# Ledger of designs, part 105: miniprotein binders against b1l550

Target 1, 279 residues: b1l550
Amino acid sequence: MRLPEELLERARDIHSEAPSHRIKLDRVGSFGLKVPVEFKGFLLLAEADVWVSLPEGRRGVDLSRQVEAIYELSNPPKDPFSLCREAAISLLEKLNYADSSGVSIRFDAPLQDGESLKYYGVEISSIASDEIINKIRVEILGMTACPCTAELIRAYKSSEIAATHTQRSLGILEVSTKAEHPDPDKLASIIERAMSSPLRTYTKRPDEGGLVIRSLSNARLAEDVVREMIHLFLEEFGHLPEDTHILAAVRSMESVHMHDIYAERSFSLDEIRKEISSH
Short names: E, the ipSAE of ESMFold2; O, the ipSAE of OpenDDE; V2, 0.75 times the mean of E and O plus 0.25 times the DockQ between their complexes.

## First folded at step 11 (miniprotein)

Design qn10 (at its last look DockQ between E and O 0.94; V2 from the best seeds 0.85)
Fold by ESMFold2, look of step 11:
Structure qn10 (fold): chain B 279 residues (1-279), chain A 82 residues (1-82)
Amino acid sequence: as target 1 above (279 residues)
Amino acid sequence: DPVREAWKYYMEAIKLILQALRLLRRGDVEEAAEEYEEALEKLEEALEIAKEAGNEELIKRIKLLIELVEKLIEKLEKKLKG
């Protein structure tokens, strides 16, 4: 039921009041919004979170203006990077009591896979205050082949059997920078190239055999994959600002165990360069 | 790299826009207008570089931000009139 609009002129503006406990809040927002985005010629339905900071002296945030801000910018649909940055700016403009805003946009990104498509996970964020911080997280599955088991089988009776367990491994790259968002396809490519082999949506038996043989010839620990991701990232994105922060990680669903193995490294560009140049 | 140079101007423009928003909170309306105008200048520079590079995706993104700044300026002009 719709209430009479005349009530708006009589009602208290609860949000603008002082709270009973004057405590600043870092993130007050609307989470799980559905927004359309245009990515690589695809129209996708993405999930978005929007938020602003709330000063100690303000009781509430105008949540309807948050939702309004991003939906106004999402129609007509645009690329998720522009939407993310522009919505973060618009939030600060519309909610002028906030000293910071944030937007996150999540979707499955299509990626060419031969004659078909596969997908990888993307989360794009922009956090605005005195400056804007652009963050992107990419997750893609690949195949790893265990070198430890391969060595044990090789050593068994000095056999020439080339065998080891293979499994899906989830590679993760997360980048926070004051520059533009890195291209998610390039991040996904870095992750896949660091793996023993990529995964395919569909293969015929000869191609499947080749994929497995490639993975066995390129056996890598989860730790190796993380190190290779970092190496490849520095080749492609070493030009980003020195205070750019990266997290590289692998979660390996080890086929012979009931549990996963996890490896990660976080670093800034200036930190990792110093570390590498010391060796 | 011209594409990187264009992105630098783009990101500088965002910083100027954010500064303008802070100035508006303080009531410094004329200074905020100057920051918006400088942001447009940075974006026009970025646009020219992107056009010379033939980078259509970057051209679109720069034009979108220009449209946003133009709307912000329009809102500010209404406040100055009233």
Scores: ipSAE 0.802, ipTM 0.941, lowest interface PAE 0.9, mean pLDDT 90
Fold by OpenDDE base, look of step 11:
Structure qn10 (fold): chain B 279 residues (1-279), chain A 82 residues (1-82)
Amino acid sequence: as target 1 above (279 residues)
Amino acid sequence: DPVREAWKYYMEAIKLILQALRLLRRGDVEEAAEEYEEALEKLEEALEIAKEAGNEELIKRIKLLIELVEKLIEKLEKKLKG
């Protein structure tokens, strides 16, 4: 049922009215939209947030236009990077009172794991104003083995491969840059390579044993994992602009404790290069 | 690296588009149109580089943005005639 268009002429445009308090808002938008995206041959249903700034002299945002902006660009489905950047631009065009816009798209990215699939979490964002900032966050689970317990057990019982406790650990890389979005698969690979071992969706018993042995042979603290992530990131993405900001983090779901261990480092490429060169 | 060069042109085009949008907010329509045209030129350069490199995915992404800019120009032209 559509209300008669004639009613629009009679009704006050509430959104265009002056607010009771003249205060600019940074973000006003629709959160939790579902949009199709094409990612590496998969058609995925992603969650999307869209927003714009609101000037002090305007009461509200035309939310319908925001939704229109992203859905117009979502048909036919396209890669989430292009969708994110283009939607941010389209928002500014459609909402000419806004001086900034933003789009965030979240989904589980498939990764081939032999004959099965595993996944990592990804959030792709673009924030547009005078410039565009592209942000990507990748989260993937791996396995860590504790080197401290391994050393204790080695001291107690002589063994070539010391037993130790293992746990799932969540690795996180977040990159904000004025360049193009970094490749999420490469980011996920960096995280996995920084862990004691990757997780597998499907393992036969011999393969499982090998995975555990690999983990035990590559025991790492959460701190070690973060440092390794940073090292590998610099090798792969050192060509990004120096003002590129990175968050590298690990949350270890410790198997011997009821709490998690967390480690992180936030830095710019310029900052971390100076730090490493000073040693 | 030709791929990196193409991305550089792509990102420069985005900056120009954003400048055009700022100009439009100020009422500077003629200058905005010039910025859109310059953005298209940058994207065309990016496209040529990407074609030479044989990067199909990048070609596709560049073409998508070209299509968007062309639509933005069309919208602007309609506003000027109306």
Scores: ipSAE 0.852, ipTM 0.956, lowest interface PAE 0.5, mean pLDDT 93
ESMFold2 (binder alone), look of step 11: mean pLDDT 84; pTM 0.793

Design qn11 (at its last look DockQ between E and O 0.91; V2 from the best seeds 0.76)
Fold by OpenDDE base, look of step 11:
Structure qn11 (fold): chain B 279 residues (1-279), chain A 82 residues (1-82)
Amino acid sequence: as target 1 above (279 residues)
Amino acid sequence: DPVREAWKYYMEAIKLLLEALRLLRKGDVEEAAEEYEEALEKLEEALEIAKEAGNEELIKRIKLLIELVEKLIEKLEKKLKG
C-alpha cells in the first residue's frame, strides 16, 4: 500500500530539519545490502555498505537515495571495482549536502584449484571526498609448518625431512591507494606464495603427500610469512604511489596451542623502501 | 606502459568529477559543468589509449564511467534549463 502523495506533502521532512545538536557525522548509511556483481566470469551476490557524511545542520540522511544509487548501478551486474568507484561518486551527486561518501563490497572470490574451486575473502572499498581512496583487503587461508619444532626433531632423530606440526594460517593484505585497486588475484597469490604451502580443496593421496612434504621443506614462522608477503608485494606492486598504505598480517591457528599466533606490519611504500635501503 | 597511462587519465577524470561535485555544493554550476566536460575529455583520452593497447577489460571499465559522466551532465543541463 502506497501512502497517498497528498499525505506525503503534508508531512514534515524530518531529515532536512535542524538537529537538536549541531554535530557533523562522518558516516551515515545502509550496511548489509546485497548486490550482484560480476567477477572473473562469475555472477556473485556480494554484501555492500554505503554511506555519506552528514553536515551539522541536517538531522538525517536520505537513506532511500543511497540505496537507489548503488542498485541503479548494479543493474546490469558489473565488476565490483567499477561499482564501488561509481557508486561513491553517485552518492555525492545524489546527496549534495554530503562532502564525503564511501562504498564497501564484500564477497568470496572464486579461485581455480585444479578441477575444483577454492576461494579467498575480498573487501573492495572506495572513499570519495576531494580525492578518492581505493582500498582492497584480501584474506586467504594457507598452511604453515613450524621451523622450530622441525629443528628440535632433527636434533633428536636424524631425518632428511624433519617432522613438525602444521596449521592453517590466515594471510591478510590490505592496500589503500589513490591509484586503481590492485588485482585481488595477485594479492591472493602473494599470500599463498609467502606461506609454507597453499591449501587445496581436493587432493588425491599422492598430491596430499606432496603438499605436506612441500610444507615441511618450506617451514616458516608467522613472522617469516609476513616478511615474505611484504617482499613479494614490493616486487609486484612497487609501482604504486609512495603514499600507498599496506597492512600485511598473518593469523596462525596453532595446532599445539589453544591460542593463535598473530603478526603484522603496517607501512607506506615510502616508509618501507627507506627501511630496506638502510639495511 | 599504455595501460598505466590509461589508468592515470581515468583517475584524473575522477578527481575532476569530485571537484565538479564540490563546486556544485557551493552553487558554482557553470564551473562545475566545465569540470564535467574536462573529465569526459580525460576519459576519452583514456579510452583511446586503452583501445590502442587492446585491453578489453579496461575499455569496458572506462566506457562505464563515461556513461555515468554523460548521465550526470544531462542531469545538470536539465537543472540549468529548468
Scores: ipSAE 0.636, ipTM 0.883, lowest interface PAE 0.8, mean pLDDT 92
Fold by ESMFold2, look of step 11:
Structure qn11 (fold): chain B 279 residues (1-279), chain A 82 residues (1-82)
Amino acid sequence: as target 1 above (279 residues)
Amino acid sequence: DPVREAWKYYMEAIKLLLEALRLLRKGDVEEAAEEYEEALEKLEEALEIAKEAGNEELIKRIKLLIELVEKLIEKLEKKLKG
């Protein structure tokens, strides 16, 4: 049922009034929106959050304009990066009392794995004010093999074949920059290459054996996985602005422990270059 | 490389768009229109570079932002008339 349109002339516009307490708000938004996106030939259902700042003299946000900013741009579906950046701009245009806007878009990205697909997590955001800051977080599972246990077993039996525990590890790269969003597939590749071995959707026994041998041959501490992620990131993305901020992390679900191990490092590009050049 | 150069022009265009929106909040409509036009020029340069590089995905993304800028210009022109 739809109410008569003429009521708009009789009713107060609550949102445009001054509030009882004149306090600026940093984020007033609509969260958990469903939007279609096109990613590398796949049509995906993504989840989006949108928000704007609210000045001290305005009581509320025009909620319909806020959600229109992203829904108008989502049909027909487009790549999530263009949607994210353009929606952030559109929010600031449509809600002209705001001095800041933000958009986040989350989806599971498909990645080719032989005859099958596997998936990794992506969250992108754009924060617009007098400048735009683009952020991307990628999370992908890989395999790690413990080098400490491998060495201990090798020394104990003086064996040619080492044994050790292996486990799934979650690798994380998060990049915040004034440049374009980095390609999530490249970030996922960096994470997987830093691990002892990638995970596969399925294998036959000879391929499964090869996967395990590869992981043992590339045994790595969680700390060294993070260091390798940073090294590989700098090779691929060292061209980004000097004030670009990165978080590299690994959460390892250690198969022989009741708990996880975690390692992380955050840095800006100028910080890490100075650190490396001092050694 | 060319792809990075095209992205540089793309991001410069966004910066110009945000400045235009700031000017509109101040009521500086003619100055905002000039910033929109400059943003479009930067995007056309980005588009030329992306086409020469043969990067189809970047071409699509640049064209999408051009479409947004053209919509913003049309909207602003309607405000000036009415």
Scores: ipSAE 0.797, ipTM 0.942, lowest interface PAE 0.9, mean pLDDT 90
ESMFold2 (binder alone), look of step 11: mean pLDDT 82; pTM 0.769

Design qn12 (at its last look DockQ between E and O 0.93; V2 from the best seeds 0.84)
Fold by OpenDDE base, look of step 11:
Parts: structure tokens; C-alpha cells; sequence
Structure qn12 (fold): chain B 279 residues (1-279), chain A 82 residues (1-82)
């Protein structure tokens, strides 16, 4: 049942009223929207958050306009990067009282793994004000082998290939830049290459054995993985603006402990270049 | 790298669009219109570069933003006539 439009003329515009307390809000919006996106030939249902700032003199945000903004741009489905940037712009246009807007889009990105698919987690964001900041977070699982235990076992049994415990590890790269969003597949590749070995969705027995052997032959601490991620990132994305901010992290789900090991480094490109050059 | 150059123009266009929106919030409609037009010029340059490079994906992305800016200009023009 649709209420008569005439009722709108009689009703107070609650959102435009002065608030009881004149306080600016940083983010007001709708979280957990579902929007279709096209990514690498796949049509995916992504989760989206949209928000704007609210000035001190306005009681509420017109949430319907926010939802309208992103869905208008979602038909037909387009790449999530364009959707994110354009929706952030559209939000500012539609909600002219806002001086800032933001969009975040989350989904599992398909990644080809032989004849099967694996995936990585991705969150794409754009925050618009006087400038736009583009943010991307990539998370992908890999495998790590412990070099410390390997060394102990080598010393004990004198084997050519030292046995060690292996575990799943989650690698994380988060990039915030005033340039275009970095390629998420390249980020995922950096994370996988930084680990002892990638994970596989489908393996035959010989392939599985080879994967484990590779991991054992490339044993890395969580700290090693993070440092390698940073190194590889600089090689691939060193052309980004110097004020680009990066978070590189790994969470190792340790197989010999009940807890996880976590390592991270947050830095700007300018900062890390200075650090490396000083050594 | 032509692709990087095209992206540079693309991002510059976004800055101009955001400036236009800021001007509109202040009531400077004529100045805002000028910024939108300049943004379109930047995007046209980006598009030319992308076409020369043969990058279909980038061409598509640039065209999407051009369409958005054109819609924004149309909305502004309607407000000025009304």
C-alpha cells in the first residue's frame, strides 16, 4: 500500500529540522546493501555501504536518496571501481548539504586456479570531499611453513628435506591513494608470492605433494612474509604517489598453538623508501 | 606510459567535479558549470589517449564518467532554467 503523496505536504520534514544538539556527524548512511557488479567477466552480488557527512544544523540524512544514488549507477552492472567512485560523486550531488561522502563495496573475487576457481576477499572504497581517496583491501589465504622447527628437525634427523609444521595464513594488503585503485589481482599475487606456497582448490595427489614440498623448501616466518609483501609491492606499485598509504599484514593460524601469530607494517611510500635507502 | 597518463587526466577530472560540487554548495553556479566543462575536457583528453593505446577497459571506464558528468551538467542546466 502506497501512502498518498498528499500526505507528504502535511508531514513535517523531520530530516531538515534543526537537531536538539548542533553537532556535525562524520558518517551517516546505509550499510549492508546488496548491489550487482561486473568483475572480470563475472556478475557478482556485492555488499555495499554508502554514507555522507551531516552538518550540525540538519537533524537527519535523506537515506532514500543515498540508496537511489548507488542503485541508479548499478544498472546496468559495471565494474566495482567505477561504481565506487561515481557513487561517491553522485552522493555529494544528491545530498548537497554534505561536504563528504563514502562508498565501500565488498565481495569475493574469483581467481583462476587451473580448471577450478579459488577466491580472495576484496573491499573497494572511495571517500570524496575536496579530494577523492581510493582505498582497496585484499585478503587471500596461503600456506606458511615454519623455518625454526625445520631447522630443529634438520639438526636432529639430518634429512635433506626438513619436516616442519605448516599452517594457513591470511595475507592482507590495504592501499589508500589519491590515484586510481591498484589492481586487486596484482595485490593478491603479491600476497601469494610472499608466502611459502599458495593454496589450491583442486589438487591431485602428486600435485599436493609437490605443493607441500615447495612450502617446506620455502619456509618463512610471519615477519618474513610481511617484509616480502612490502618488497614486492614496491616493485610493482612504486609509481604511486608518495603519500600513498599501505598496510601489509599477515595472520598465521598456527598449527602448534591455540592462538594466531600476527605481524603488520603501516607506512607511506615516502616513509618506507627513506627507510630502505638508509640501510 | 599512455595508460598512466590517461588515468592522470581521469583523476584530474574527478578533482574538478568535486570542486564544482563545492562551488554549488556555496551557490556559485556559473563557476561550477565552468568546472564541469573543464572536467569534460580532461576526460576527452583521457579518452583520446586511451583510444590510441587500444585499452578497451579504460575507454569504457572513461566513458562511464563522461556520462555521469553530462548528467550532472544537464541537472544543473535544468535548475538554472527553472
Amino acid sequence: as target 1 above (279 residues)
Amino acid sequence: DPVREAWKYYMEAIKLILEALRLLRKGDVEEAAEEYEEALEKLEEALEIAKEAGNEDLIKRIKLLIELVEKLIEKLEKKLKG
Scores: ipSAE 0.834, ipTM 0.951, lowest interface PAE 0.6, mean pLDDT 93
Fold by ESMFold2, look of step 11:
Structure qn12 (fold): chain B 279 residues (1-279), chain A 82 residues (1-82)
Amino acid sequence: as target 1 above (279 residues)
Amino acid sequence: DPVREAWKYYMEAIKLILEALRLLRKGDVEEAAEEYEEALEKLEEALEIAKEAGNEDLIKRIKLLIELVEKLIEKLEKKLKG
């Protein structure tokens, strides 16, 4: 049902009024929007959040213009990174009273896994003001093998028996930079390579055995995984601006324990280089 | 690295677009138009580099931002004539 448009001439524009309490708001937005995105030839369903700052002299955000900013750009579907950055720009253009805008887009990214696909989590953000800050978070599951138990079993039995507990571990890389969003596939690859072995959507018994053998040959503590993520990240992305900020983390769902193990490190490129060069 | 250089021009274009938006909020319409024009120049440079590198994904992304800037310019020009 559509009401007569003539009513707009008679009704107060509540949003443009001054508020009773003149307090600036940092984020006023629409959260949980569904948008289509194109990623590596796949048309995916993504979830988006959009927001802008609200100055102390404005009572409300024009929410329809806010949502319009991203929906206009989502048809026809485009890559989520362009959508994210362009929507952040469009928000500032359409809502000219705001001094900053933000967009977050979340989706499950496909990754080739033999003859099949597997998926990993991606969340992209762009925050625009006098500059743009691009953030990406990637989460992917891998396999870890405990080196402590492996050593005990080696000491107890001959080298003929190689065993330890293995478990799924969730690896996390989060990058915030003034440059372009890092390629999520490269971030996912870094996480998987830091693990004892990647996980597969399915395996036949010979392949399954190979995964387990690989994991035992590459046993790593959660702490080792985080350190390896950082090492591999610096090799691939050391060219990013020095004020780029990274979080590297792993949550290991330990198969022999009732609880999870967690390790993380956050740093800027400038910070980590000084730390490494001090050795 | 040419792909990194193209991205650098792309990000510089975004900074120019944001500067144009800041100028528009202050009412500096002619200065904002100049910033949009410079952003297009940076994007054309980025596009040339991306084409020489044969990076089809980057080419597509640069073209999308060019389209956005062209729409922003068109919208600004309509306001000046009205």
Scores: ipSAE 0.787, ipTM 0.937, lowest interface PAE 1.0, mean pLDDT 90
ESMFold2 (binder alone), look of step 11: mean pLDDT 84; pTM 0.793

Design qn2 (at its last look DockQ between E and O 0.96; V2 from the best seeds 0.85)
Fold by ESMFold2, look of step 11:
Structure qn2 (fold): chain B 279 residues (1-279), chain A 82 residues (1-82)
Amino acid sequence: as target 1 above (279 residues)
Amino acid sequence: DPVREAWKYYMEAIKLILEALRLLRKGDVEEAAEEYEEALEKLEEALEIAKEAGNEELIKRIKLLIEMVERLIEKLEKKLKG
């Protein structure tokens, strides 16, 4: 049933009223929006969340203006990073009662893999107030080979068998900074280089053999992978502001266990530099 | 690194845009317009550096933010005349 439009003149504007309880809210938003983005020439379906702060004197947020802020900027499709930052700005412009805004955009990023593509997970965010804070999380699968089992097998069957258990491991790198979003491909590269071997969409048998040999020759604990991620990150992104925050983690789906192994380290750039320089 | 220098100007422009929005919330319309204009100057500097570096992707991103600032200025000019 469509209601008569004339009622708009008689109805109270509930959203602009003062609430019964004058309490500021930190995040009032619309979550799970579908938006198109352009990434590396691909048109991708992304999922977005948008929100703003709500002051104590305003009863509700105009949710239609919230979604308008991002949808207006998503046609024609543009790169997700510009969309994220610009939408955060647009939210503050359109919802002028808010002191802060936030946008998150999630998509699967294509990565060239020989003549094919593989994909890794990306989630970016921009939170705007008197400043903007940009966050990116990258998740990509790689292969790890256990050095502990490799050593036991070597001791038992030296010179005849080189073996250990291998498994898929999920590498995670999350960066929060006042600078621009780090390049997701560089973050994915850091994660893959920290693993025993990258994963491929497919390979022929000689190439597959090489991949396995590489992983066995580069056996690493989940803890080693995290440390290597941090080392490579500092080499590539050590120029970011000193208060930049990083989380590096690995979740290893151990092929010989019923459960996963997890390792992580979070730090700010100034914190990790002090730690390293004290040794 | 010229790419990092261009990003520095880009992020400074965002700071200026956010300051303009803060000023508008307080009703300081003329001061907000000045901040938008300064943001545009920072973005033009970023664009020049990105062009000299030949960074096509950064050029595109800077141009998008320039377009946004230009629209914000246009909307604000209408408020000053109305």
Scores: ipSAE 0.791, ipTM 0.937, lowest interface PAE 0.9, mean pLDDT 90
Fold by OpenDDE base, look of step 11:
Structure qn2 (fold): chain B 279 residues (1-279), chain A 82 residues (1-82)
Amino acid sequence: as target 1 above (279 residues)
Amino acid sequence: DPVREAWKYYMEAIKLILEALRLLRKGDVEEAAEEYEEALEKLEEALEIAKEAGNEELIKRIKLLIEMVERLIEKLEKKLKG
């Protein structure tokens, strides 16, 4: 049922009115939209947030235009990177009173794991104003083995491979850059390589045993994992602009404790290069 | 690296598009049109580089943005004539 268009002529445009308090808002938008995206041959349903700034002299944002902006670009489905950047631009074009816009797209990215699939979490964002900032956050689970317990057990019982507790650990890389979005698969690979071992969706018993042995042979603290992530990131993405900002983090779901261990480092490429060169 | 160079042109084009939008907010329509045209030139350069590199995915992404800018120019032209 559509209301008669004539009613629009009679009704006040509430959104264009002056607000009671003249205050600029940074972000006003629609959160939790569902949009199709094409990612590496998969058609995925992603969650999307879209927003714009609101000037002090305007009461509200035309939310319908925001939704229109992203859905017009979502048919046919395209890669989430292009969708994110182009939607951010489209928001500014359609909402000419806004001086900034933003788009965030979240989904589980498929990764081939032999004959099965595993996944990592990804959030792709673009924030546009006078410049565009592209942000990507990757989260993937791995396995860590504790080197401290391994050392204790080695001291107690002589063994070539010391037993230790293992746990799932969530690795996180977040990159904000004025360049193109970094490849999320490469980021996920960095995280997995920084762990004691990757997780597998499907394992036969011999393969499972090998995976555990690998983890025991590569025991790492949460701190070790974060440092390794940073090291590997610099090797792969050292060509990004110096003002590129990175968050590297690990949350270890400890198997011997009821709490998690968390480690992180936030840095710019310029900052971390100076730090490493000073040693 | 030709791929990196193409991306550089692509990102420069985005900056020009954003500048055009800023100019439009100020009412500077003619200057905005010039910025859109310059953005297209940058994207065309990016496209040539990407083609030479044989990067199909990058070609596709560049073409998408070219199409978008062309639509933006068309919209602007309609506003100027109307």
Scores: ipSAE 0.827, ipTM 0.947, lowest interface PAE 0.5, mean pLDDT 93
ESMFold2 (binder alone), look of step 11: mean pLDDT 84; pTM 0.792

Design qn3 (at its last read DockQ between E and O 0.97; V2 from the best seeds 0.86)
Fold by OpenDDE base, last read:
Structure qn3 (fold): chain B 279 residues (1-279), chain A 82 residues (1-82)
Amino acid sequence: as target 1 above (279 residues)
Amino acid sequence: DPVREAWKYYMEAIKLILEALRLLRKGDVEEAAEEYEEALEKLEEALEIAKEAGNEELIKRIKLMIELVEKLIEKLEKKLKG
């Protein structure tokens, strides 16, 4: 039942009332929206969060306008980067009492693997105020082989290729920048290249053997992977603003333990450049 | 790199749009309109560069932002006439 419009005129605008406590809120919004996005020729259903700040003198946010903002921009579907940036802007325009806005879009990104697909997780965000900050988080699984165990086995049994334990490892790159969102495929590639080997959705027997041998021949600690990720990132994205912030991390699901091994480094581009140059 | 240059203009345009929105919040409508126009000019420059570079994806992204700015301008104009 639609309430008669006449009744709406009598209703107080609760959102515009003064709050009981004059406190600014950083984020008020709708989380867990589903929006279509176009990505690499795929139409994907992504999860989206939208929010704005709320001034101290306003009781509530017009949440319907937030939802309207992102869906208006989602039809027709567009790339998630544009959607994110445009929605952040639109939120500020539609909600003129807000001095900041934010949008986050999450989905699994397809990645070609021969005739099949693998994937990586991606979260794209834009936060707008006086400036816009674009954030992207990429997570992709790879394989690591332990160099320590390999060395132990080599010492015990003389072999050209030492056996060692292998495991799936999750690599993470998170980038926050005032520039455009970095290419997520490139980020995923950096992560994969930093590991002992990539994972494959499907493999034939010769390829499978080769993949494992390659991994064993390129054994890396979680620490090695993170350092390699940083190195490769600097090579590919060193042109980003110096105040760009990066998180590089790996979670290795160690096959010989019930727990995971985790390593990370957080840094700005200017910071890490100074560190490397000092060496 | 023309692609990087185009993105620079694009991001500058966004900054101008955000400034316009800030000005609107302050009630400075005329100044806001000027900032929108300047943003549009920056996007047009970005578009030209992207076209010259032959980057179809970037062209598309720039056009989308242009469309948004145009809508924002239209909305502002309607508000001023009303």
Scores: ipSAE 0.848, ipTM 0.954, lowest interface PAE 0.5, mean pLDDT 94
Fold by ESMFold2, fold request of step 12:
Structure qn3 (fold): chain B 279 residues (1-279), chain A 82 residues (1-82)
Amino acid sequence: as target 1 above (279 residues)
Amino acid sequence: DPVREAWKYYMEAIKLILEALRLLRKGDVEEAAEEYEEALEKLEEALEIAKEAGNEELIKRIKLMIELVEKLIEKLEKKLKG
């Protein structure tokens, strides 16, 4: 059922009224939208959140304009990074009473794994006001092997390669910057290279043996993984603005325990450079 | 690195677009139009660099932003005529 258009001339504009309590709001938005995106030749259904600030003198946000802003830009489908930045700009243009806008887009990124596929988690956001802040979070699983147990077994058996427990570990990199979003594949690669070995969708026996040997030869504590992630990140992305903020973390699902281990470090590029140069 | 240089121009264009939006909120329409035009100039520079580098993905992304700014300019011009 469609109501007559002429009612728009007679109805109050509730959204433009002053509220009973003049309190500004930081985020008013539409969350959990489904939008199509194109990523590396794949057409994916991503989840998006959009929001704007709301000044103290305005009662409500015109929520249909928020949804309009991102859906207009999503057809035809485009890469999620362009969609994210463009939608943040469009929100400020369409909702001219706001002084800031935000867009988040989440999807599982396919990653080639030999002749097969695996995936990793991606969440990007763009926050626009006087400037735009681009944020990306990447999560990918890898394998870690415990160096402490490896050393004990080596000492006991006097072998060249010590056996040890191995487990899946979730590596996390978050980057917030005034520059463009870092390439998610490069972030995923940094995480995988920091682990004892990557995970594969499948392997045949000779390849599986090699994977296990690699992991045992690169035994690492969760703390080692975080430090290596930071080292590799600085090699690849040390050129980003000084105030770029990074979080590097690992959550290790230790195979010999009923609980997980967690390690993390957050820093700005300026902060970490000073820290490293002092040693 | 030419890809990094192109991205620098791209991000500078976004700052100019945001400045234009700020000016529009204040009612400074002619100044906003100037900022949009300057943003296009930055994007055209980014596009030239991306083409010389042969980076097809970046070329596509720059063209998408150019299209957005052109729509913003068109929308602003319609308001001035009406």
Scores: ipSAE 0.811, ipTM 0.944, lowest interface PAE 0.9, mean pLDDT 91
ESMFold2, look of step 11: ipSAE 0.800; ipTM 0.942
ESMFold2 (binder alone), look of step 11: mean pLDDT 84; pTM 0.796
OpenDDE base, look of step 11: ipSAE 0.837; ipTM 0.953
ESMFold2, fold request of step 12: ipSAE 0.806, 0.790; ipTM 0.942, 0.938
ESMFold2 (binder alone), fold request of step 12: mean pLDDT 84, 84, 84; pTM 0.794, 0.800, 0.801
OpenDDE base, fold request of step 12: ipSAE 0.848, 0.847, 0.843; ipTM 0.954, 0.953, 0.953
ESMFold2, last read: ipSAE 0.785, 0.802, 0.807; ipTM 0.937, 0.941, 0.942
ESMFold2 (binder alone), last read: mean pLDDT 84, 84, 84; pTM 0.798, 0.797, 0.797
OpenDDE base, last read: ipSAE 0.845, 0.847; ipTM 0.953, 0.954

